# VHH binders against q9y6x5: the designs that were tried, part 99

Target 1, 379 residues: q9y6x5
Amino acid sequence: LPPKLLLVSFDGFRADYLKNYEFPHLQNFIKEGVLVEHVKNVFITKTFPNHYSIVTGLYEESHGIVANSMYDAVTKKHFSDSNDKDPFWWNEAVPIWVTNQLQENRSSAAAMWPGTDVPIHDTISSYFMNYNSSVSFEERLNNITMWLNNSNPPVTFATLYWEEPDASGHKYGPEDKENMSRVLKKIDDLIGDLVQRLKMLGLWENLNVIITSDHGMTQCSQDRLINLDSCIDHSYYTLIDLSPVAAILPKINRTEVYNKLKNCSPHMNVYLKEDIPNRFYYQHNDRIQPIILVADEGWTIVLNESSQKLGDHGYDNSLPSMHPFLAAHGPAFHKGYKHSTINIVDIYPMMCHILGLKPHPNNGTFGHTKCLLVDQWCI

## First folded at step 3 (VHH)

Design p6 (framework vhh_7zox_3)
Fold by ESMFold2-Fast, scan of step 3:
Formats: C-alpha cells, structure tokens, sequence
Structure p6 (fold): chain B 379 residues (1-379), chain A 121 residues (1-121)
C-alpha cells in the first residue's frame, strides 16, 4: 500500500524553546526519529507565506502568498480578510495535497492548514475543515485520524495546524518564562495525545509524522516603536501591510515617498523594490509593493498609536529568533539522528520523495534532507 | 464586508458604570481576535482590553480589576463592562478586530465610529 504522511504545524514554535524548556513527549518522539535543530524559513517570516512555502517548496515571490495582507497591482485585488477564499491568491503554485490527488489515485486530508479550504487549480483537499480557530486540537486530531483510517481512495497526505504557541507568544512575549512554560507544556501534552491516539488506532508504526513550525518569535516593547506618521503624511501613500515589514504603495512620486521614509528611524531599513536584498528572494512578484520597510528585530512600526503586543515575527529570516525546528518519526526516517539546519523550502521535495510524487519545480534541494531518510546515502 | 458598530457610551459620574457593545456583521465574533482601544482628547490610541479566539483575555494596567471584556456568540456582539469609572477613562472607545492569525494580533485600527465615554461630575 502507498506510504502515508501526517504534517503537523505548531504556529510560532521558536527553535530555541527546545533548549530552554522541557518537552518529555516531544523528546520521546525525537529519540526514535529525527530532529532538525534549525529550519531557515523564507522572508517575510509570517504564517501564511511560510505555511505555503512548506507545501510548495517555493520562495514567497514564486508562490504568490507574499504577506498576510496583500495587494495585487495588476488585478487591483486586495487580500485583507482571513476568510477570503478567492483561489486567485493561491493559484501561483501547486501545493503538495493537489499533486497527491492529481498524480496518484489518492486522497488528502486537512485540519486547518492555510490554503486547504480553498480550491487551488480546481482541486480542494479530499477531506477538510473550514478554518475556525475555536475548534479544539482534539477535534482536529479526531477528524484526521478518522480520515487516515476510513477513506477510499486512501488518505496518504494529511495536515494538522494549531495556532499555539504563536498567539501566546504575541500576547506575553517569548521571554515571559512563566506564561511560556505553561503554554509550551500544554503543547507537549498535545504531542503526547497525538502519539497516543495514533498508537491506539494502529496508525503509529506505518505512518510518517513531521512536526514543524512556520517561524519563531522575538520580544517587543513599548520602548521600541517606529511611528510612521512622524515621517510621512498618510495622504502620500496607501498602506498594504504595517509591521514589522511595511508594504507601501505610493499615491505620489515614489522617490518623494522614499526620501521621506529613508531617514525616519535608525531601527528600520527602507528599500525600493529593486533594492531589496537578493538573499531575501522577495522581489519578483506584483504583490510586493514599490517600497518595503523592514524593522530591526524587536521593533514595531505603528501609526501614531501604542502597541501592547509583547512578541512578534516577520523579521529578517537570518535571525535565529525567527527559526522553527523540524522533528519527524516513521518508516522513512532514521532513529535517533540530529541534523543542524535545513531551509524551509527543502521540506517539500523531501515530502514528495516520501510519498513517491514527482515534485513541481521548486527552490528546495533534496540533498539537504537526504541524511534524515533511511533509503538515502548521506555524505 | 466587515462592519463594527459601537454603542453604550454616555456621561457618568466618577465611580459609575457603563456597558459598551460592539455589534459585528460580515464575520463571526467567536472566530476572531477582538479588542477595545480608546482615544482620550489630545492623546493617541491606547489599548484597553483584548479577547483571543480561545477566550483568553488581557487588560491594560490602568483598567485591570475595573473593566471586563466578554462576548455573546449567539448575538455576534463584543462587550466591555466598565466599573468604578475615573475621569482618566474619558475617551472615544472603539472595538476592533484583525482578520488572520498574525494580522489580527498586529495592532488595532478603529473600524467604526466609536462611542464617547465622559466621566465628569
């Protein structure tokens, strides 16, 4: 029968949480599987962009989900609502669940992974839940395990998304050890529940499971604000996205807007689109605005207002605070192996290999993940 | 199209109480991060209180122990119960929401007309 894969994301799970807190259930999972200590995500280090990069193997400029708030200059469309189900935004790439359904007579299942409740290239996940943050982890897990056991054609690719520890990271900040300890212990308990459920249902021994995240989290402060209104009047531009990467659409001459912004704060870099650093791979898409502002780590861009957010992400993807981890267990993976670093775009070709799918052209390098896999030679 | 309509403000004496309401249309209150922000005369926006999708709440130190945020999912309405009001609580109060996981936590823009609260003898 075909190989099976469950891809699990805990939103905003910073890699170094693994060193600073105890995770008995996750450590038991890793002991008989693999750990990648750091995953270098794509820029910008936001939820929708990085979740779509995991399942497409593409940089944001290539898959088209370039931010959580977007404007497309060619079509004049706005992506400004979390319930926006217009396939237009997602159709610039082919996610793995679409490939899984189209290349083989196989089904896909999804519990809340970004994009899975949208028809992409006229294909929606065979089994899915419409996004609703109020649905418990237990209900998401119950649906996924039911679909993995009771589907024809068989479900071979399944996804499970959970909003924590991102929501608490924003509210308390990642340096609040008391609150973060409580939240991360709850997540470890959920991992224990996941493993136990899979064992009780007879799925554990033959299922490949990846536990990962889209980004990390950094500490913010009321003492680290950049007030955009102090440098430029709002009548000069349309704001497409604010913080910590601001997307600016000029209403007047681009050079005049740039000149007003370039010296606004010593804690913000201002780029004309063509001057965005090549290492970001964040330039070649109509949804990337003519001027991009990038705040320094821990700084928040505001419009003459306070911010009570104590943690954030979206910052430079070279920052370790922005990096998640990847852990995996199953018949495709070695047991007790640790790997230092991969790129988040490398996950897609690895998953295609595990499932026996031909990957679409992508920015990942299969060689970077070979050492994790039992059927591959490692240098 | 998302609309938020605030009501329940008014003139009260110090020590009094008011209950603010925010009726939402175009989205479901229980599926969204929501909060209250205020703007006092001559000041910028100040965060007052929030409620996460899962029901956890937060409060500014200036209002903690006096204000309580709640929601009625059947009525698709967000509330702010304000007790032991002080002259310093005088402001236009706005309810606000974000629309996606990180975006809805990355600051509040006033979406409605607001409701005026004046605490004066």
Amino acid sequence: as target 1 above (379 residues)
Amino acid sequence: DVQLVESGGGLVQPGGSLRLSCVASGFTVSSNYMGWVRQAPGKGLEWVSDIYRGGSTGYADSVKGRFAISRDNAKNTLYLQMNRLKPEDTAVYYCATGYRPEFYTSGFDPAGQGTQVTVSS
Scores: ipSAE 0.000, ipTM 0.133, lowest interface PAE 18.9, mean pLDDT 87

Design p7 (framework vhh_7zox_3)
Fold by ESMFold2-Fast, scan of step 3:
Structure p7 (fold): chain B 379 residues (1-379), chain A 121 residues (1-121)
Amino acid sequence: as target 1 above (379 residues)
Amino acid sequence: DVQLVESGGGLVQPGGSLRLSCVASGFTVSSNYMGWVRQAPGKGLEWVSDIYKGGSTGYADSVKGRFAISRDNAKNTLYLQMNRLKPEDTAVYYCATGYRPEFYTSGFDPAGQGTQVTVSS
């Protein structure tokens, strides 16, 4: 019987929420499983980039999803909400569901994970749901559990994505204790529903389950705005992405655009592409623009306007506020083990090991996750 | 095919009441996160209220204690009961279902034309 894995993401679940709010269902899950307190995500700390890093084990410059809005200098294509299903944007890497289907006679199932409704290298998840935010967590769970129990070849890798607490983090900000408490309690109830459903179906004891997230959230304010129109006239550049990492494509000499931007605000760093810090691993891709602006934590870049967001992410990946957590339970994992930190790219080779798959070349290090696993030596 | 149709707006005097309705088709109100957002003349969208599948509700500070969100599962309809209306409540009110990941648009995604509420003497 091949091993099975369900990978669950709650978008925007900041790691320290676990210490500041009560999660009885998640704590019961962790008690009989493992917890990684901080997961260091990739730069930029956005949804599409980090969800794709989880399933490929690659930095953004390597997998090609470098932002939520992109321009490819070679092909002259633009990436936006309306064309996020173009395989062109996703084809620079091979996600784990494709590997799962191609290396063994196995199936994959997906409820809304970014990229799973796109044919990547001519391979789409065996079972999937087209992205639709109005579909309930219960319906996503019903489909995933149905496919886990009733598929030939067997579903061995399944994904489940949920938009909270990210949407509420943006609306209220992570420091709104009353509203965030309500949202996080509902997420904990959904975790309880997930565990109970798996137990009722006889899946719980033999299924590996990972609960994680792509990034955290930080508090923003109308008092912390950077007005880009005060720095430079819009006729000098094309804006590819705005906030908190602005991607600038110059229409005039690059050095002139850089000089107009470099001293405009003490609350953003301005980088020529070749000067982007090496620790970001954010240079070697045609979709990374000639000038990048990086706002300081909690600052929002705007175009002569106010911002409605009270929370945001995308900031420097060294910031603890940008870090999610990882919890896991199942036959592959120790019980009651707590680990401090892993890199988000380390999740992919760990999942390949659990499933018995040969990983594609990746930026993760299997050694960083071996203490979580029963079939490995911790020291 | 998801459709949301808002109604119940109109002209009302300060201190008055209105009940807004949102009739849903193509999905089930009781199974989804839903809410109300509004847009006052010359301003951006402001979140007003929401309700989770389990019935838990939230309210903006500006309307807390005056507005009440509810749903009728049999009629597949979301309501906003607005009491003690103020001139600053003047806006187009939109019904929204679900929420988008931040890579699309954060917060509520209004699906209909909205319903105009005008609070004036």
Scores: ipSAE 0.000, ipTM 0.168, lowest interface PAE 15.2, mean pLDDT 88

Design p8 (framework vhh_7zox_3)
Fold by ESMFold2-Fast, scan of step 3:
Structure p8 (fold): chain B 379 residues (1-379), chain A 121 residues (1-121)
Amino acid sequence: as target 1 above (379 residues)
Amino acid sequence: DVQLVESGGGLVQPGGSLRLSCVASGFTVSSNYMGWVRQAPGKGLEWVSDIYSGGRTGYADSVKGRFAISRDNAKNTLYLQMNRLKPEDTAVYYCATGYRPEFYTSGFDPAGQGTQVTVSS
């Protein structure tokens, strides 16, 4: 009788795609469930940070995955494509699958969600797939549904991650209606396949399903480039991360580096770490560098070279273009209810409530999601 | 008008080496994100290696320490040096242009016909 939850992410699914394109399968899912029109994600609006915020309920400064490329000033470690499986980077928080396995006699299952192939606090997802982008959505779904129906102790929390529409958003840009229409129709068909598979396996009526995303997408252009080499010589700093949020580690006096950068472009903001706006919740972590550059929406920071990106994300989290949505269906959720906005960190305490888990301290507010749930009253 | 032509594949025994080349026309290698993806028989596309405009490189865990990506700006050519080849490296290798958005998304479309690498004894 334990409650079950499947959390699905379609990377880079901008909230306003729902208004500009037709989603018959997703619309049928929403009709018998709930829709949150905008989810305000955390800064920076990148894949790794926001996926970890969804499952921990923490801001990036608190969970420690502050970017896709990081440097830790205390330990002198570098995070890159070559060391994403080092538990050091993930151990500043406890994700929900770890809590699920430790608080109850229950299992977790994962198809590609960031962090699920890493042992965190000596605990790895009970069932998981090592990350491989070439694995089809169907194969991911086959594994998840097999584990949901054939596990002891039972799988009560499962995750499924898909790279689209983010990959196409970067390649074509979100304003390419022809290419984006094809990609989004394919995603809607995958949602239809998901629902059909769950129904055929007898899972649909008793499973809570959340469909969400980590961020949106904005249009970029060769006409909107910020050449960092025109601002400062490369010998003065080490570049930890580039665009659209650059992480600068000075090799000389920090004030001198800051002064060379601060008025270089009208299309980026330059912050000393202690001056980063409080609203970003992006300051209190050793992996946040002494100087951060934040490009304006649609602007790309480059090193004396062109960029072929037609779409990007990572920008200010107040921008509607950076916001994903959340849709959900199942016994825990109302039917036909629409909600305007929640914070992405609110998803974690809601999921803990659905699963009957005691959440770790987090930055989410359970009250923000109460109206979605049948066993709660709106406040 | 962008054309990528892969070459350098062939039959090699386990432990051997090959160097793949990708000649670009209508496109500047030194100014753009580029990479290599491969497709083994009966499998989907797998990201192998990439290089950013600024020279930063990445490698799949399966090839780390064995493969090296590089470019020759004067020849407008991207290379993949493959050492200590294994049977599991058998695939068609494609040179790709495209922004790889995030650490673990592919972001690539294969370009050209590719070049076949077969590692067999």
Scores: ipSAE 0.000, ipTM 0.135, lowest interface PAE 19.5, mean pLDDT 88

Design p9 (framework vhh_7zox_3)
Fold by ESMFold2-Fast, scan of step 3:
Structure p9 (fold): chain B 379 residues (1-379), chain A 121 residues (1-121)
Amino acid sequence: as target 1 above (379 residues)
Amino acid sequence: DVQLVESGGGLVQPGGSLRLSCVASGFTVSSNYMGWVRQAPGKGLEWVSDIYSGGKTGYADSVKGRFAISRDNAKNTLYLQMNRLKPEDTAVYYCATGYRPEFYTSGFDPAGQGTQVTVSS
C-alpha cells in the first residue's frame, strides 16, 4: 500500500490565530499529531507565490511565480487574471504532483490548489477541478475523498485549497475579533467535517494529512496610505503590481523614475532590482520588475484613491504577522509533538520523503522537519 | 460552464438611479458568494458590494447607504440598486462570483464583460 498524503491550505491563516481563538477540532487533530507553531514563508508573502513554494520547495525568483500579478520583460506577457492558464508562468519549476505522476505509477488529485488546473511540463494533475471560488468546501472535499478512495493508479498525493480566512481577513482586518471569530469557527467546523469524512471512509488511520497556510494577515487602515500619484505621474511608468509590494516598469529612464519615488514616503522602501535585500531571495527572475516598492507593515500603496482592505499581506517575510502554521497527522508523524519554526520551502522535501519521491533541487532543508517524522532521528 | 451576464448600465444624471442585473448560468446564485466590483477609466478594480450564501451583505464606504445588493432566487439573478448616483460612480461594473483578494485590487474575480455606468450632466 503506497503512502498517501493530503495537503490542505486555509488561505491567510495567521499563526497567532491559534492562540487568540478556540479551535476544538483542530486541537483534537494536533493532540494526536504534530504542530509547527509558525512557518516562515517566502517573499513576497502572497497567495500564488507561497502556494507554489510549498509544492516546489523553491524561492519565488527560482519557481517564477513572483507575484499574483506579473509581467515578463523577455516575452512581453502579462499575468493578472486567475483564469490565465498559460503554462509559461508555471514551467520554471516542477511541482510535487508532477513528480508524483512521473517518478511513480501513481495519480495526483487537486481541489483548487494554485497551478493544479494548468499543464506544467506537459503534465496536469490526474484529477483536478478548474478554479472556481464559488465551489463549496463540501464539494471540494467530496471530490478529493472520492478520488483518494476510487482511483487507479492510486491517488497518493492530493491537495485541497480554501479561500478563508484570507477573504474575511482582507474585508474585516485581523483585529476585528467578532467577524474573525465567526469565520475561524466556521474553518474549525470544516476541519471537523474533514476528519469525520476521512474516518467514515476508513482513510483516517492510513492517510497523512497536512493542514497549513501560505501567509498571515496584518491590520490596515485608511490612515496608513501611500499615494503614488502624489510622487510620480502615471505617464512615467507601467504599474505591474500595486500593494504592498509595487512592481514598477519605467516608461522613461529607470534612474529618473527611481529618483521620483525614493523619497515619496517614510513608510515605503524603494529598491532598484539589484539592490533588493539578499535575504528576500527576490532578484534573479525576468518577472521581477526594475523597481520594487515595499510598504511597511500595515501600510497600503494606492493610486489617488481609498483602499477598502482592512487587512493585507505581501509584506516582509520576517514579520510574525505574515507567518502561517503547519499541523499534521498520520502514520508518518509523531503524536503530540510541537515544533517552533520551519521555513515554508522545507515542506516540499518533507512531503517528498513521506511519498518516497526523489525531490528536484530545492531551497528546503530536510533536517528542519526531521523531528516531526517517526522514521527519523531527532537529536 | 459558469456564465455571468451583466446589464442595466447607461447614462444617468447626478442624483439619478440605476439597477444593475447579473443573470447567472451554470450555478445557483442563492447558494454562492457573489458581489459587484467596478473599474473607473485609468483605475484598478474597486470592490463595491458583496452577498454571502447566508444573505449577509457588505458595502464599500463610498457607496454605503446609496447602493443595495440583492438576489432573486427564482430568476437566478443578482442585483445592484444604485441610488443618488455621483460622477465618481462612473465605471464599468462587473458581477463576480468568488472572492480572492490577491488576484485583483478589489478582491474579486469578474466573470463577465461588465456594464458601463456613466454619471454626468
Scores: ipSAE 0.000, ipTM 0.135, lowest interface PAE 18.1, mean pLDDT 87

Design q1 (framework vhh_8dlx_2)
Fold by OpenDDE, second read of step 4:
Structure q1 (fold): chain B 379 residues (1-379), chain A 121 residues (1-121)
Amino acid sequence: as target 1 above (379 residues)
Amino acid sequence: EVQLVESGGGVVQPGRSLRLSCAASGFTFSNYWMHWVRQAPGKGLEWIGNIRYSGSTFYNPSLKSLVTISRDDSTNTLYLQMNSLRAEDTAIYYCAREGYTDIYSKYMDVWGKGTLVTVSS
């Protein structure tokens, strides 16, 4: 039988939550599998970009999902929460579910993973749920496990997405121990439900399961605001994305806009597109705007029309607060093994290996995950 | 039906205070951050401030000294206290709910129809 893999994402699950809170179900999952304590995600550390990096193995500049909000100057198209279904945005890469589905006697399933309800390269997942935040985890889990168990061709790759603890992190801030304890307890219970259902269906021993996240969460404050309106008039630019990485489209001379912004705050770095640090791998895409503003950790870029969150993400991907974790269980993985760090793009070649798929060109390094796999030498 | 209804607007003299109310219905009010926004004649929308579920508030720095936002979750009511009103404060005042899809940015998804405040001698 072909290997099967379920990829689960709990959005915004910061890595150090594992150290600061109790997760009896997740810890049991880890005990019988593997843990990567820190996963270095891609810049910017936002939901759509990082989820697409997980399933493509590419940096954002390569797969083309460079933010949750994007603008293409040539086509005049916009990408946003209300406009994310145009294949134009996704077709710069091939996600793993498409690769998997194009194989013989295989199909893919998805429960609300970003991009899974869009035909990418004229291919859409055989089984998928349209994104709806109101749909319970139980319903998502039920559909995914049904498809894994009863589909023909068999579902060999499936994705499951859940919006917590990200939403709560934004609402309460990651440092709110009382509220976050409640939220994380619920997440652990959901993991318990997942494991139990897999066991009940007889899938647990043969299914590879990866539980991960796209980014962490940092604490924000009213005392750490950067108001752009204090530095530049709105008539001089269009804001494509705001905080903590603002994407600026100048309406006047770029240099003039840059000069107005470069000294706006000591807690914000301002980059011309060509001067964006190489380590971000965030330059070589037309969808990246001419100027980007990067706020320091915990600082929020605001306008006079801005709302404020107690937690946020999207910051420098070298910050530990932005890092998620990865846990995995199944026949492909060791038992009781912990690993310190990998890059988020490393997940793709690993998943391809597990599924027996030839990976598309990617930025991941298979060698970084060898220690997790029973069929590989640990180096 | 989700609805916001502003009230308390009218004609006031400069230097006076005014308290606006926003009545929410059709949703769990306490679970949402709420905003006040205004639009002066011939001008664009101007954000005044917001209040979180916890009661914490954020204000437009330009208006902070003149306004106070509060909420009463027991009555599903949002308030805007304005002091020392000026002619420049003449506008339609809107309350708005901040909605959020868990994977997208928050936005003001529900608006009232607004209440007119005219500051005139």
Scores: ipSAE 0.007, ipTM 0.236, lowest interface PAE 12.7, mean pLDDT 93
Fold by ESMFold2-Fast, scan of step 3:
Structure q1 (fold): chain B 379 residues (1-379), chain A 121 residues (1-121)
Amino acid sequence: as target 1 above (379 residues)
Amino acid sequence: EVQLVESGGGVVQPGRSLRLSCAASGFTFSNYWMHWVRQAPGKGLEWIGNIRYSGSTFYNPSLKSLVTISRDDSTNTLYLQMNSLRAEDTAIYYCAREGYTDIYSKYMDVWGKGTLVTVSS
């Protein structure tokens, strides 16, 4: 029987929430599995880019999903309509569900993971749900578990995505302990439901389950705003993405736009594309705009308006507030093992190993995840 | 003062079409993603769709074949065109401004007061 893996993402689950709030169900999961306390995500620390990095093992400049809003300078296409499922945006990489279906006589299943309702290299997940945020966690879980038990060829790779605690993190901010406590308790209850459903269906002991996230969350404030309209007139550029990383497409000379922006705020770094720090691995793609603005942690870039947003992400990936965690349980994983840090791109080669797949070239290092796995030697 | 004001609601017969308008004031309308949301009597909020500053739209898949969202940035107006109206489309319809520009986010920071649409004979 081939190994099976369920990959679960709770969007915006900041790593240190685990230490500051109660998670009885998640702690029981970890007690008999493994925990990676910090996952260093890719820049920019946004939903679509990091979810695609998890399943490809690539930096954003390599897989092509460089933001949640994009413009491709070569083809003149705009990615701002998620109802237009144009494979063009996703075709610069091969995600694990495609590899799973093409290398072996196996199926993949997906409940809402970004990219899974798009044909990529002419291959779509064998079973999938079209993205709809109104679909409950229970319905997503019911479909995934049905497909894991009742598919031929067998489903060996399944994904499950949930929008919280990201939406509430934006609304309340991570420092609102009362509201975040309620939100995180509900997520812990969903983890309890997940484990109970898998046990009830006889899946729990033979299924590898990874629970992770794409990024964290940092506190924002109306006292920390950067008004882009005070820096430059709208007639000089097209705005491709706004905050906290602004993507600027100049309508006039690039140097003139750069000079208007470079000294506008002490809380924003302004980069010509060629000057973006190498450590971001955010430079070598036509979808990265000629000028990128990077706000300091907790600062929001606005267009002559106040921001009601009390939490945000997208910031520098060296910030601990931007880091998620990874927990895992199943026959591939040790029991009761705690690990400090991995890179988010390391998840892909680890998952390929668990499933017996040959990984596509990637930016992850399998050695970083060896200590999590029972069939590997950790020295 | 930042405001959104919906209009165009009322009583409409089943099978007919209706266009709702949302007038925006007090902010730079052209720079925001805008949403339509409805609430049927005794039910929760149902997201209809959004429109980006580029004019690109994303719809609730359950409603896509029945609705079209558009905007006119010269008049600061958002539109919802509804076709083949049924009794189950009876609801209060709200327009809302997106406070966060994540594709999966429905975080809305400014809401209108709503306009009632009643589908009956």
Scores: ipSAE 0.014, ipTM 0.396, lowest interface PAE 8.3, mean pLDDT 90

Design q10 (framework vhh_8dlx_2)
Fold by ESMFold2-Fast, scan of step 3:
Structure q10 (fold): chain B 379 residues (1-379), chain A 121 residues (1-121)
Amino acid sequence: as target 1 above (379 residues)
Amino acid sequence: EVQLVESGGGVVQPGRSLRLSCAASGFTFSNYWMHWVRQAPGKGLEWIGNIKYSGSTFYNPSLKSLVTISRDDSTNTLYLQMNSLRAEDTAIYYCAREGYLDIYSKYMDVWGKGTLVTVSS
């Protein structure tokens, strides 16, 4: 009886892959559901920040996961360890699974979604898997479907995270059609497995399923490198994050570091924290460093070395290459409806509505997603 | 020239221990997470574990009791200590550098050529 939602993320699934490759299973899913062609993610366009924005409805400066590598100037703590379980980093927001568990008699389940193996505000997902990249999609799916069918109190919100096509996007680049075709076909087959498993278990007709991603991918090249060592000596700063958005903590006067960097490359913008463009919503947090470097699309910031990566993300969130898509199916969603664009922060209030939860204050706008929903008046 | 060169492989008897080395050159070794990965004949790549620049280590749970990863930043060398070797540990062992990328992807941007370990009597 209570509404149920499964949120699935395929990391780094660029929106225009849907136009350039065949996805028979995903297209069958969309035919009886909804498609949002572009999701405008938050800046910086990286995995931890955007996954946390999906489940909080907040910009990175508000939820505190501002990068995959962070330094907090107030507490002097460092975050760069993929197994760091310190709640400190995640406690600036309340993710949807915490809200779900604190309202009435309901549970949450998680297979590897960022933050779900951390106690946030003293609440951890009711069922979860500690992050381990070696765990197969099938094992993650088996656990999620078991928890959805066999839990008291009932699991009403579940998440499933998969590392591809991001890992292959970095290795081969999004323009490698041969390798990306193989990877994306494998993902489509996994979507087919997901749908078939839910049908076999009697979950499909009554479960709301969202398939989305955190960001896209753009082509990089060894011919498009920005060498920081050509502009500034390592003794002048501490590097908190490198590429394509470098987070610089000065060891000397901030203005002197800024002056050494500001004319370093025509393919990189250098900002003092207070000068970061307002449209990024990337300024008001102690974990955002005093100087931020933003590389142009397809350019990689390096330290006197080559880069073998052929794809990357983290770039300006206005770039279509950085945008994922969103597809959804279930009793809450229209059938055969296509929508052009939503903001990634809009997903949270939509999910709260589907689950009957009161959302925490957030940066999303419910009106942007109402046309996707059968119980809403779309005007 | 950025490169990683593995050494210490060879033919070893079952039950013995073996220490592999990986010599890094052409980059600031102390700034990078480093990985060990292996590939058994006719099989895919199997991640063994990694080590942070700080020395913190993370292992494949199926291999944790059998291996230890360490590093010596003064000599730019990564190590893999293997104990109680079995025939199923026969593989080509690669060291790899983790790029400054998404930590969940565990993306490796520089690989060594590999060193063959054959466990046989």
Scores: ipSAE 0.007, ipTM 0.324, lowest interface PAE 9.6, mean pLDDT 89

